# VHH binders against q9p7j3: the designs that were tried, part 11

Target 1, 174 residues: q9p7j3
Amino acid sequence: MILPLFPETQVHVFVYENVSNCAAIHEQLISQNPIYDYAFLDAATILYKKQVYSAIIRALEDRRDEQMKTKTIHSEVILSLSPKTEISSAFRQFSMTKKSKNIVVVKIDSKLTEEEEFERLDKLVEGNRVEFSDEELQKLIDFKVLKKNYKLDPSTLENPLASILSSIALRGYS

## First folded at step 13 (VHH)

Design bd2
Fold by ESMFold2, fold request of step 14:
Formats: structure tokens, C-alpha cells, sequence
Structure bd2 (fold): chain B 174 residues (1-174), chain A 124 residues (1-124)
């Protein structure tokens, strides 16, 4: 997809459930293998499509403004999901780990169609692709993790979207 | 009680200028994107302009690019729309709106808060 504010940037988002090879993927990410140049997120931390898109837009804004804090646009997406400014905390909270079961995968600056990018990604991920939708994300979320990551209180738990999205937008502001 | 209150509408000649203002009250809209929509007589509400919380990302519908400027003032908790080179086709009720974040901005259903609108009439 192309976001209107960033018309030269194609973005794809994929969701996989029951992923069996997160440890192998994690090793490739640590090795900085360029074939694995995606943002690999733990789906247990993602409840909404808008959560992912807001992080993507914030990362792209920071790149445009030469204010990125991490080395790649994909690592910047991971940071941008976090309400906190600490890079290591953002990665611990939102990145896929060796123990992850379900993942959300983001590709920015793709020169491929969604299906062409999926074909490449599907060679790397041993799991079942599901639709990137709020319906599917809701099945994969861990609400205890979500509450902890965004410090949600009981008054916001019924519809936490506004609190989550504003946290992403406000990161770095006192 | 959360409110968005628009002001600055009125009657102007074609080629003239107006500045619309939207004052927010009842809650902080920190982390919210703000937008202007308009509804011409007999038509559906259409997107005009939006600005991110940080103020560095703006987007305009094609018909107003180069003529309208959206801005915001965090200290006053306001958003403004400077409208220059006005045309009769700009005649509408203009609405201020707010949504958390800045994900999808040109679709009215994405906005949780709306003002009551201010009328702008541009005469030939």
C-alpha cells in the first residue's frame, strides 16, 4: 500500500500465526542478514491495524526529518510502537523473540506487489499467514502484555485504541 | 465535556481570505491529529486538510493545495485554517475534527471528535 503522506513509499504488512522458526529468524536478524530486512513484531503486542500504521507513519516522519534514532527504517518502526524513548526497552516489548508464536511483519520501501513480497517472506517464515485485520489481530493479542506495554488503566480497557495511538504519537514529549 | 468549537466563518468576496480557528476544551488533544472537513450545500462532508500532533506532517485535498494552510498552537490548544484566494466553490460549513494518532486521515469515520461547524460563504 502507499500512504498518502508518503507517496513514494510502498508498505506491506503480513501476519503469521503458529510460527515454528522464530529462533532461526531471530538468529538471522542478529546477523543482519539483508534478506531478513523486515520489522518482525510479536503479535502478542499488536491489537489494531492502526497501531501498526501509526508506528509506520511516525518512523517515516522521523526518517524524512532526519531524526531517526535507530539504524534502519524497520528498527525505527519497532521503536515507534513504544510509548518510551529507550531503544532497548522498545525491542524487548515489541520485537519478535525466539519464544514468539505469532508475528506481524512489516516491509517498508518495497518495490514489489503484496503477493510478490509475500512469496519472498513465505520462504523465510514457517507459519500460517492470516489476514492483516483487526479481527485476526484480536485473536493473537495478549491483553496482559498490551496493558503493561501501554500502561492502560481500567477506564481505558474497553476501547484502548485512543490511548495506544496517542502514546505512539507522544513518545519523546514530556 | 469534550468540545471543539470553530470560529472565523463569514461572507467574503472571491479572491479574499479567511482564517478559521478551532478551540479545543474538556480534554487534552495531545497525541491527536486535527483536521478540517467541509460540507457544501447538498453534498457529503469532504476532507480539506489535516495536521499531525507534531505539526510537521500536513496533508491537503487537491482542490485547496497552495491556497489553504493548516496550523496548530499547542499552548492555546487550537488548530487554524488560513484560507486564501477563496472561490465560490469553497462555500461550505467547515468542521474541525480530531482523531488519536495519525494513521488514516482523509476519512470522516476515523475521527472521534467533531465541532458543530462554521459557515463560509464566498460570493462572486
Amino acid sequence: as target 1 above (174 residues)
Amino acid sequence: QVQLVESGGGLVQAGGSLRLSCAASGRTFKGYAMAWFRRAPGKEREFVATISWRGGSTFYTDSVKGRFTISRDHAKNTVSLQMNSLRPEDTAVYYCAAQPGYAIFDTASEYDYWGQGTRVTVSA
Scores: ipSAE 0.184, ipTM 0.588, lowest interface PAE 5.5, mean pLDDT 87
Fold by OpenDDE, look of step 13:
Structure bd2 (fold): chain B 174 residues (1-174), chain A 124 residues (1-124)
Amino acid sequence: as target 1 above (174 residues)
Amino acid sequence: QVQLVESGGGLVQAGGSLRLSCAASGRTFKGYAMAWFRRAPGKEREFVATISWRGGSTFYTDSVKGRFTISRDHAKNTVSLQMNSLRPEDTAVYYCAAQPGYAIFDTASEYDYWGQGTRVTVSA
């Protein structure tokens, strides 16, 4: 997939449900295994495709503008999902954990087609791939976690997408 | 009441230039991506250009690439569309639109706020 705003950067997003080896994946991430060079997100924290795209775009802009706060573009995507500036907080909020069951996986700067990337990733993730859509994401979301992460209240819950996207965009801005 | 107000439209000869401006009233659009759409007579509304919240990323429809430039002024809370080398096929009502966040799309349904439009007529 090519984002119109970043035509030179290929991006792939995958969604897996019923993942049985999140703990194993997590260990590989901790060890910084280069084969696992992805952003692994807890699907319980993702409600919209636009949420993911917004984070990706912000991360890419950060990189372009040499304003990344984290070491890698994938970690920057995780940070970019958060309304908080603290990296550790962002990771706690949005990154896959050992206890995760459903995940969203983001690949930035892919040299492979979507299918090729999927084949590679499919060797790493033991779960069922589902469509990256709002419909599928809403089946996996934990609304309690979502509300907590973005401090959604009754007023913002009328339009949670707008609130989430604004929170992402305004992180670090007064 | 939140409003987007376009200005700068008018009649211009082919090859001429216009600069459209969109100003927000009633609220700020901090954290919003901005876009321009247009609707030609007898045609559906189409995407023209968009600019990210940060303002450093832009995207254009193919037919206007190299001729149109979208920009934004954060201090003034405005977005502009510089239109050069105008063609008769650019004749349309031009609309300013806004959507929250960095995610920028070229589909009208993705935008939450719209202006009333400003008419641009390019004569042959």
Scores: ipSAE 0.816, ipTM 0.902, lowest interface PAE 0.7, mean pLDDT 94
Fold by ESMFold2, fold request of step 14:
Structure bd2 (fold): chain B 174 residues (1-174), chain A 124 residues (1-124)
Amino acid sequence: as target 1 above (174 residues)
Amino acid sequence: QVQLVESGGGLVQAGGSLRLSCAASGRTFKGYAMAWFRRAPGKEREFVATISWRGGSTFYTDSVKGRFTISRDHAKNTVSLQMNSLRPEDTAVYYCAAQPGYAIFDTASEYDYWGQGTRVTVSA
């Protein structure tokens, strides 16, 4: 897909449930295997499609402006989900871990159609692909984790989306 | 009370220019994208332009590309639309709008705050 703000950049987002090999994927990410060049997110931290798209846009904005803090655009997406500037906490809070069961996978700068990218990714992930939709994400979220990651309180819980999206855009500029 | 107030509309001949301003009050809109929409007589509201909170990311509807420029000034808490090479089909009421985060798509339903509009009439 193409996001209007970055029309030259093709992105794809996939959601998998019941993933049995997150530990193996994690080892490949640590080993910097180029076949695994994706952002692997823990789906327990993602409630909205807009949350993921906003992090992608923020990462692309920072890349264009030469303001990236991490080594790759995919690691920058992980940082961009965070309301805080500290890199290590962002990865701890949002990255897939060896214990993750459901994941959201982002590919930026794809040269492939969605179907072609899926065929490649499906060789790497042992799980069941589901639609990238708010309906499916809501089945996979851990609301306790979401509230903690974004420090949502009673005043923000009536419209958590607005609080989450604005914090992604504002990170480092508050 | 949170308010968006547009100004700068008026009557202008084709080929002319106008600069619209949108002043925000009651809220600073930190971390919000701002946009301009317009409603031509007899038509539905359509997207014109959007700008990210940091000001570096913009997107325009095709019919205004190269003629309109959106900008924002954080010190003045304003968003502007410079409209050059105006055409009769640009005649509309122009609305300022705000949404949290980034404008991902160009749909009016994503915007939480709206101004009352300023009328622009472009005569042949």
Scores: ipSAE 0.711, ipTM 0.863, lowest interface PAE 1.0, mean pLDDT 91
Fold by OpenDDE, fold request of step 14:
Formats: sequence, C-alpha cells, structure tokens
Structure bd2 (fold): chain B 174 residues (1-174), chain A 124 residues (1-124)
Amino acid sequence: as target 1 above (174 residues)
Amino acid sequence: QVQLVESGGGLVQAGGSLRLSCAASGRTFKGYAMAWFRRAPGKEREFVATISWRGGSTFYTDSVKGRFTISRDHAKNTVSLQMNSLRPEDTAVYYCAAQPGYAIFDTASEYDYWGQGTRVTVSA
C-alpha cells in the first residue's frame, strides 16, 4: 500500500493469530537477523488500523526530518505507537514478546507486492493470517493493556481513537 | 464551543489568486491534521489538500497540484490555502476540516470537525 503523504514509500501490514513461534522470532530480532527486518507488534496492544498507520506516518516523518530516535525505521514505528518518549517503555508496551500469541507485522520500504511480501513473511511466522481490519483487531485486543498504554480514563474512553491518535502525534511535543 | 471558521473567499478572474484562511477556536487543534475540501455546484464534496500536524507533510488532489499550497500556523492555530492560477472549475464552497493525528486517506469521513465554508467564484 502507498500512503498519500509518502507516495514513494510502500508499506505492508499483516496480522497473525495463534502464532506458535514468537519466542523464536524474538531471538532472531535480538540477534538482528536481516531477514526479520519488520516491526513485530503485540496485537493485544492494537485496536485500530489508523493507530498502526499513524505510527507508520510518524516514523516516516521522523526519518524525513532526520529526527529518528531509534536505529531503524521499524523500531521507530514501535516507538511511534507510544505516548512516551522512552524507547524501552515503547518496546515494553507495544513490541511482540516471547509470550505473544497474536501479532501485527509492519514492513516499510517494501519492494515487493503485498502477496510477495506475505509469501516471504509466511516462512518466518508460524500462525494464521487474518485480515488487517478494525473488526479483526478488536478480537485480539487486551483493553486493560490498551487503557494502561494510553492512560485512557472514562472521559477519553468515549472516543479512544481520538485519544490514541493524539498521543501518537504529540509524543515529545507536549 | 469548538468551531472552524473559513475566510478569504470571493470573486476572482481566471488566472487570479486567492488566499483562504481557517481559524480554529473553542479548543486547541494541537496534534490534529488539517485539510481543505470543496463542493462545486451540482457536485459532491471533494478532497483538495491536507497537511500533517508537524506541517512538513502535505497531499493534494491532482487537479490543484502546482497551483495550490496548504500551510499552517501553529501559533495562531490556523490553516491556509494559497490558490494561484485559478480556473473556473475551481469555483466552489471551500471547507476547512480537522482530525486528530494523521490523515491516512483523502476521505471526508476521517475528519471530525468542519467549518461553515467560504465561497470562491472564478469567472472566465
């Protein structure tokens, strides 16, 4: 997919449920295996498609402006999901862990079609691909974790999307 | 009361220029993407341009590329649309819109807040 704000950058997003090898994937990420050059997110922390796309755009703006806080565009996507400026906090909040069962996978700067990228990624992830949609994401979300990550209260829970998107946009600008 | 108020519309000859402005009040639109839409006579509302919260990312509909420029002033909580080389087909009511975060697409449904609109008429 092409984002209108960044027409020269192709991005792909995939959702997997019942993933059995998150621990193995995590080890590959720690070792910085280049074939695992994706952002691996815990699906329990993602409620909306726009949440993911907003984080992607934030990361791309950071890169454009040479203001990335992390080493890679994919790690910047993870950071961009968080309202906090601390990288370690962002990763604890949103990154896939060894214990994750459902994940969202983001690819930035892809040179492949969505199907081609899926075929590549499918060799790495042992799970079931589901549609990247708000409907599917809401089945995987942990609302306790979501509320904690974005400090949602009864007033902001009336419109969680607005609160989440504002948090992403305003990180480091408040 | 939260509101967006457009100004700067009017009558102009083809090839002329106008600068539209949108002022936000009633709340801060800090962290919000801003956009311009327009509705020509007998047509549906269409996307014109959007600008990100940071102000460095913009997107335009094809028909206005190279002629229109969207900008924003964070200090004044305003967004502007500089329209150059105007054409009769640019005749429309122009609307300011705002949404939290980033504009992902060019659809009106993404935007939560709208102005009342300002009329732009371009004569041949």
Scores: ipSAE 0.882, ipTM 0.933, lowest interface PAE 0.5, mean pLDDT 95
Fold by OpenDDE, fold request of step 14:
Structure bd2 (fold): chain B 174 residues (1-174), chain A 124 residues (1-124)
Amino acid sequence: as target 1 above (174 residues)
Amino acid sequence: QVQLVESGGGLVQAGGSLRLSCAASGRTFKGYAMAWFRRAPGKEREFVATISWRGGSTFYTDSVKGRFTISRDHAKNTVSLQMNSLRPEDTAVYYCAAQPGYAIFDTASEYDYWGQGTRVTVSA
């Protein structure tokens, strides 16, 4: 798909549930295998589509403005999900782990159609693809983790989307 | 209370220009995307333009590309819409809107705050 704010950049987002090989994927990421050039997120930390897209846009703006804090656009997406500036914290908070069961996978600068990209990714991920929607994400979220990651309290929980998006946008601008 | 107040509307001849302004008060809109919408007589509200809170990212509806420019002033907490080469079909009430984070789509439902609107009339 194309985001209106970045019409020259094609992005794809996929959601998998019941993934059995997250540990294997994690090892490939540590080894920096170029075939795994994606942002792998723990779905337990993602509640909204807009949360993911906002992180993507933040990362793309950082790249445009030559202000990336990480080495790759995909790692910048992971950082951009976090309200914290520390890269290690962002990865601990939002990145797929060896113990993850459900994941969100992001591809930026894709030269392939969504279906073609899926065919590639499907060879790497052993799980069930589900729709990238708020409805499906709500089934996979861990609210305890979400509340912790964004420091949500009773007042902000009335509108968690606003709090999350503001946190993403304002990271490093406090 | 939080308020968005539009100004700058009026009557103008086709080919003319107007500059709309929206002033925010009651809260800071740091980290908020700003946008302009419009509602023509007998039509539904439609997206016109949006700008990210950093100010470097914008997009426009096709019918206004090359003619309209959205900008924002962080110090004044305002957003503006420079409208050039106005056409009769641009006649509408123009609304300022704000949302947390980034504009992902061009739908009104993304925006949490709205102004009362300012009327723009373009005569043939």
Scores: ipSAE 0.880, ipTM 0.933, lowest interface PAE 0.6, mean pLDDT 95
Fold by ESMFold2, fold request of step 14:
Structure bd2 (fold): chain B 174 residues (1-174), chain A 124 residues (1-124)
Amino acid sequence: as target 1 above (174 residues)
Amino acid sequence: QVQLVESGGGLVQAGGSLRLSCAASGRTFKGYAMAWFRRAPGKEREFVATISWRGGSTFYTDSVKGRFTISRDHAKNTVSLQMNSLRPEDTAVYYCAAQPGYAIFDTASEYDYWGQGTRVTVSA
């Protein structure tokens, strides 16, 4: 897909449930294996499609403006989910771990169609692909983790999406 | 009480210019994207332009690209639309809108806050 704000950049987002090989994927990410050049997120931290798209847009905005804090655009997406500027905290809170069960996978700068990118990714991930939708994400979220990661309290519970999305845009500027 | 209030509309001859302004009251829209939409007589509301909170990311509908410029001023808590080389087809009520985070798909349903609009009439 192409986001209107960044018309030269193709992105794809995939969701997998019941992933059995997160430890193996994690090892490949540590090794910086270029075949695994994706952002691998823990689905327990993601409730909304807009949460992921906003992080992608923030990462692309920072790349354009030469304000990236991490080495790759995919690691920048992980940072961009966070309301905080601390890189290690963002990775701990949002990145897939060896113990993750469900994941959201982001590809930025894809030269492939969604189907082609899926065929490539499906060779790497041992799990069941589900639709990238708010309905499916809601089944995989840990609300306790979401509330903690975004400091949601009674005053923000009327519109938690607004609080989450604005904090992604504000990181480093508040 | 949160409000968006547009101003700067009026009558102008084709080829002329207008500058629309949208002031927020009762709230600063920190971390919000702002947009302009318009509704021409007998038509549905359509997207015109959007600007990110930081001001560096903008997107325009094709029919206004190169002629209109969206900008925002955090100190004044305003967003503006500079409209140059106006055409009769630009005649519409122009609405200011706000949504948290980034404008992702630029559809009206994604915007939580709306102004009441300011009328722009461009005569042949």
Scores: ipSAE 0.650, ipTM 0.847, lowest interface PAE 1.4, mean pLDDT 91

Design bd3
Fold by ESMFold2, fold request of step 14:
Structure bd3 (fold): chain B 174 residues (1-174), chain A 124 residues (1-124)
Amino acid sequence: as target 1 above (174 residues)
Amino acid sequence: QVQLVESGGGLVQAGGSLRLSCAASGRTFKGYAMAWFRRAPGKEREFVATISWRGSSTFYTDSVKGRFTISRDHAKNTVSLQMNSLRPEDTAVYYCAAEPGYAIFNTASEYDYWGQGTRVTVSA
């Protein structure tokens, strides 16, 4: 997929449910294994496709403008989901953990088609791929976690999308 | 109540220039992307340009690149479209639009808020 704002950057997003090896993946991420160069997100924190795309755009915007706070574009996506600037809290709140069951996986700067990237990723993740869609994401979300991560109040919970997307764009500027 | 109000439309000769403005009221659209769309007679709305909240990311449809410039002013809560080297095919009603976060696909369905439009007529 090509995002119009960043026409030279190919991006792929995958969703897996019932992942049995998150602890093994987590160990590979800690050891900085380059084969695992993706953003691994806990699907319990993601309700909308636009949430992920907005975080990707924010990360790419900050890379272009030399304002990245983390070492890789994939770690920057994780930070960019957060309404706050503190890196460790963003990772705690949005990143896949050893206990995660469902994940969203982002690849930025891919040189591969979606099918080719999936074949590579599928060797790493023991789980069932599902469609990256609002319908599938809704099945995997934890609304208590979403509300806490974005500090949603009762008036915005009937349509939380605007608050969430605005928070991503405003991080560091509000 | 949230409103977007366009102004600056009118009649102009081909090769001329026009500046459109869109004023937001009822809210500041903090953290929103802003865009211009246009509808030529007998056609559907088409994307023209978008600008991010920070103003640092812009995107233009190919037919207007190099001729149109989108900008925004947070102090005035406005977005503008400077239209240079106008052509008869730029004749349309121009609409201001807003969506939270970033413009992703540049489609009209992504935008939650719309102005009523301002007419631009470019004569030969």
Scores: ipSAE 0.720, ipTM 0.871, lowest interface PAE 1.1, mean pLDDT 91
Fold by OpenDDE, look of step 13:
Structure bd3 (fold): chain B 174 residues (1-174), chain A 124 residues (1-124)
Amino acid sequence: as target 1 above (174 residues)
Amino acid sequence: QVQLVESGGGLVQAGGSLRLSCAASGRTFKGYAMAWFRRAPGKEREFVATISWRGSSTFYTDSVKGRFTISRDHAKNTVSLQMNSLRPEDTAVYYCAAEPGYAIFNTASEYDYWGQGTRVTVSA
């Protein structure tokens, strides 16, 4: 997939439900295994496709503009999901944990087709791939977590998308 | 009331230039991507250009690349479209649009706020 704003960067996003080996994946990430060079997100924190894409674009802008706050583009994607500037907070809020069951996986700078990338990733993730869509994401979301992560209130809950996306863009600038 | 108000349209000869401006009123569009769309007579509305909130990322439809430049002024809460080397096929009503976050696929349906439009006529 190519984002119009970054035509030279190939991006792939995958959604898995009922993942049985999140703990194992988490250990590999801690060990910085290069085979696991992805952004692993907890699907319970993701409500919209645009939320993920906005985070990706934010991360890519940060990289392009030499303003990354984290070490890798994938960690920057995780940070970019957060309205907060604190890295540790962002990871606690949005990254996959050992207890996660459903995940969103993001690959930046892929040299492979979506299908090829999926084949590689499918060897790492023991779960069921589902469509990356708002419909599927809405089945996996934890609204309590979402409200907490973005400090949604009754006024913003009427249209949470605008609030979420704006907060992503405004992190560190508001 | 939230409004996007376009200005700068008019009649211009082929090869000429115009600068469109879009001003937001009633609210700020902090954290919003901004875009220009246009609708030519008898045609559907089409994407022209978009600019990220940061202002450092832009994207253009192929037909306007190298001729049009989108920019934004955060202090003035405005977005502009500099149109150079105008062609008769650029004749259209030009609309300003705003979208929370970033422009992803630049479809009209993605944008939450729209201006009333400003007419641009390019004569042969």
Scores: ipSAE 0.887, ipTM 0.935, lowest interface PAE 0.5, mean pLDDT 95
Fold by OpenDDE, fold request of step 14:
Structure bd3 (fold): chain B 174 residues (1-174), chain A 124 residues (1-124)
Amino acid sequence: as target 1 above (174 residues)
Amino acid sequence: QVQLVESGGGLVQAGGSLRLSCAASGRTFKGYAMAWFRRAPGKEREFVATISWRGSSTFYTDSVKGRFTISRDHAKNTVSLQMNSLRPEDTAVYYCAAEPGYAIFNTASEYDYWGQGTRVTVSA
């Protein structure tokens, strides 16, 4: 898809459940295998589509403005999910781990159609693709982890979406 | 009480200019995207322009590109719409809106806060 704020950049987002090879994927990421050039997120930390898209836009703004804190646009997406400025914290909070079972995969700067990109990614991920929707994400979320990652309290839990999206936008700002 | 208040509307001749302003009060809109919408007589509300929290990313509907400019002042907690080369078809009530995070789809239903609107009339 094309985001209106960045019309020259095509992005794709995929959701997989019951992934059996997260450990293997993680090893490929550590070795910086170029065919794994995606942002791999733990689905347990994602509640809304807008959460992911906001992180993508934040990362794209940072790239455009030459203010990226990480090496790649995909790592910047991971960082952009976090309200914290520490890269290591962001990765611990949101990135796929060896123990993950459900994941969200983001591709930035794709030159392929969604279906073509899926065919490539499907060779790398051993799991079941599900729809990228709030409904499906809500089935995979760990609310304990979500509350911890965004420091949600009883007042902000009344509207967690607003709190999450604002924190993404405000990362590193006073 | 949280509110957005628009100002700057009025009557102007075709080819003229107006500058709309939207002032936020009752809360800070830090981390919020801001936008302008408009409703012409007999038509549905439509998206006009949006600006990111950072103020560095903007998006416009095609009919206003090159003529309208959206901007924001964080210190004053305001968003503005500079409208140049106005046309009769720009006649509408213009609304200010705020959304947490970034503008994704730019549909009216995505915006949490709305102003009461300011009327802009462009005569032929």
Scores: ipSAE 0.881, ipTM 0.934, lowest interface PAE 0.5, mean pLDDT 95
Fold by OpenDDE, fold request of step 14:
Structure bd3 (fold): chain B 174 residues (1-174), chain A 124 residues (1-124)
Amino acid sequence: as target 1 above (174 residues)
Amino acid sequence: QVQLVESGGGLVQAGGSLRLSCAASGRTFKGYAMAWFRRAPGKEREFVATISWRGSSTFYTDSVKGRFTISRDHAKNTVSLQMNSLRPEDTAVYYCAAEPGYAIFNTASEYDYWGQGTRVTVSA
């Protein structure tokens, strides 16, 4: 798909549940295998589609404005999910781990159709693809983790979407 | 109370210009994208333009590209719409809106806050 704010950039987002090989994927990421050039997110930390898209847009803005804090656009997406500026913290909180079971996978600058990209990714991920929707994400979310990552309290829980999205936009700004 | 207040509307001849302004009060819209919508007589509300909180990303509906410019002033907590080369089909009530984060789908339902609107009439 194409985001209106960045029409020159094609992005794809996939959701997998019951992934059995997250540990293997993680090892490939550590070794910087180029065929694993995606942002692998722990689905337990994602509640909304807009959360993911906002992180993507934030990362793309940073790249455009030459303000990236990480080395790759995909790592910047992971950072952009966090309200904190610390990269290690963002990765610890939002990236796929060896113990993850459900994941959200983001591809930036794709030259392939969604289906073609899926076919490529499907060779790497051993799990079941589900729809990228708020409904499906809500089944996979760990609210304890979500509340911790964004420091949600009873007041912000009245509108968690607004709190999450604004915090993504405000990262690094006073 | 939180409110968005539009101003700058009026009657203008085709080819003329207007500058709309939207002032936010009651809360800060830090981390919020701002947008302009419009509703022409007998038509549904439609998206016009949006600007990210950062202020560096904008998007326009095709019919206004090259003619309208959206901008924002963080210090004043305002968003503006410079409308040049106005056409009769631009006649509408223009609404200011705010949404958390970024404009993603450019649908009205994404925006949590709305102004009361300011009327723009472009005569032939």
Scores: ipSAE 0.886, ipTM 0.936, lowest interface PAE 0.5, mean pLDDT 96
Fold by ESMFold2, fold request of step 14:
Structure bd3 (fold): chain B 174 residues (1-174), chain A 124 residues (1-124)
Amino acid sequence: as target 1 above (174 residues)
Amino acid sequence: QVQLVESGGGLVQAGGSLRLSCAASGRTFKGYAMAWFRRAPGKEREFVATISWRGSSTFYTDSVKGRFTISRDHAKNTVSLQMNSLRPEDTAVYYCAAEPGYAIFNTASEYDYWGQGTRVTVSA
């Protein structure tokens, strides 16, 4: 897919449930295996499609403006989900871990169609692909984790989306 | 009360210029993207331009690219649309809009807050 703000950059997002090999994937990411060049997010931290798209746009904006804080565009997406500037905290809070069960996977700068990229990713992930949609994401979210990561007060913000999205845009620029 | 108020519309000759302004009140829209949309008579609202919170990311619909410039001023809590080389096809009611985070697909449904609009008429 192409986001209007970045018309030369193809992006794909995939969601998997019931992933059995997160520990193996995690080991490959630590080893910096280039076949695993994706952003692997814990789906327990993602409630909205707009959350992921906003993090992607923020990462691409920072890359264009030479303001990236991490070494790759995919790691920058993980940082960009966070309301805080600390890289270690962002990875701890949003990255897939060895114990994750459901994941959201982002590919930036893809030269492949969605179906072709899926074929490659499906060889790496042992789980069931579901649609990238708010409906599916709502089934996988952990609301306690979401509230903690973004310091939300659900009684004050019956729809927390605005707070989450503004935090992504504001990180480091308050 | 939160509201967006557009100003600067009016009647202008083709080839001329106008500057639209949108003032936000009741809040600062911290971390919000801002946009301009327009509605020609008998048509639906269409996207014109968007600007990110930082002001560094902008996007324009093809028909206005190179002629219109969106900008924002955080101190004044305003967003502006400088419209140059105006054409009769630019005749419309222009609306200011705001959404949290980034503009993703430039559709009207993305935006939570809307102004009442300001009329721009460009004479042939």
Scores: ipSAE 0.744, ipTM 0.879, lowest interface PAE 1.0, mean pLDDT 91
Fold by ESMFold2, look of step 13:
Structure bd3 (fold): chain B 174 residues (1-174), chain A 124 residues (1-124)
Amino acid sequence: as target 1 above (174 residues)
Amino acid sequence: QVQLVESGGGLVQAGGSLRLSCAASGRTFKGYAMAWFRRAPGKEREFVATISWRGSSTFYTDSVKGRFTISRDHAKNTVSLQMNSLRPEDTAVYYCAAEPGYAIFNTASEYDYWGQGTRVTVSA
């Protein structure tokens, strides 16, 4: 796959279901262990591949333009999923927590192939990898959470993709 | 109703220039990327260029890089393609398109809104 706007930046996205060690991963993230330099997202908040890719592109755009608001590109992805600018609310809404059961994991600026990155990540995550696909994401989503995070109303619920994607692009510029 | 309407096509000699415009009506495509695709006779549509909502991020297919410039004007609700140093292989029907968010995939199937196209012919 090629992301047209940033074709020289290697990105990998992984999805895990039935993760048993989110609390341990969370501890490593708060201690800023560099081995855990990924964006760990709660899969209950992610319905579409395009949702994740849009956040990645937004974060990369902000890095290029010196407009990042968070410490790392991976934390910037978490912020970029949010329609709002408040960092703390974005993390509460989209980050993996110690209670998460399914996760989406993003690596930006990888120097490894997808398989090599997976082998590294698989040592850290106790869960079952599934395909990063809309089909698998639909099994893991919490629609109540999705509606709240993006303020979706009944008219957008049949196909909320456009509303979600435009919200990611508009953050701070509506 | 929402519509995309292209204009500015025509016949031009190799080495010449044209400026294509695409006007949107019925909505502003707030938070949408805009793109140009083209189709030579008997071929599938191919990606030409894209521009982000803010206009700060652009991407071009290799064959037009350095010759074509995409831009957008929110006040006029338009997107434009300035085409310089035209070559016979640039001959095609040019379409503007819109998709929400960013141009994550540069394939035609990802774009839900399309214009009817404007013909560009570049003679040798």
Scores: ipSAE 0.631, ipTM 0.828, lowest interface PAE 1.5, mean pLDDT 90

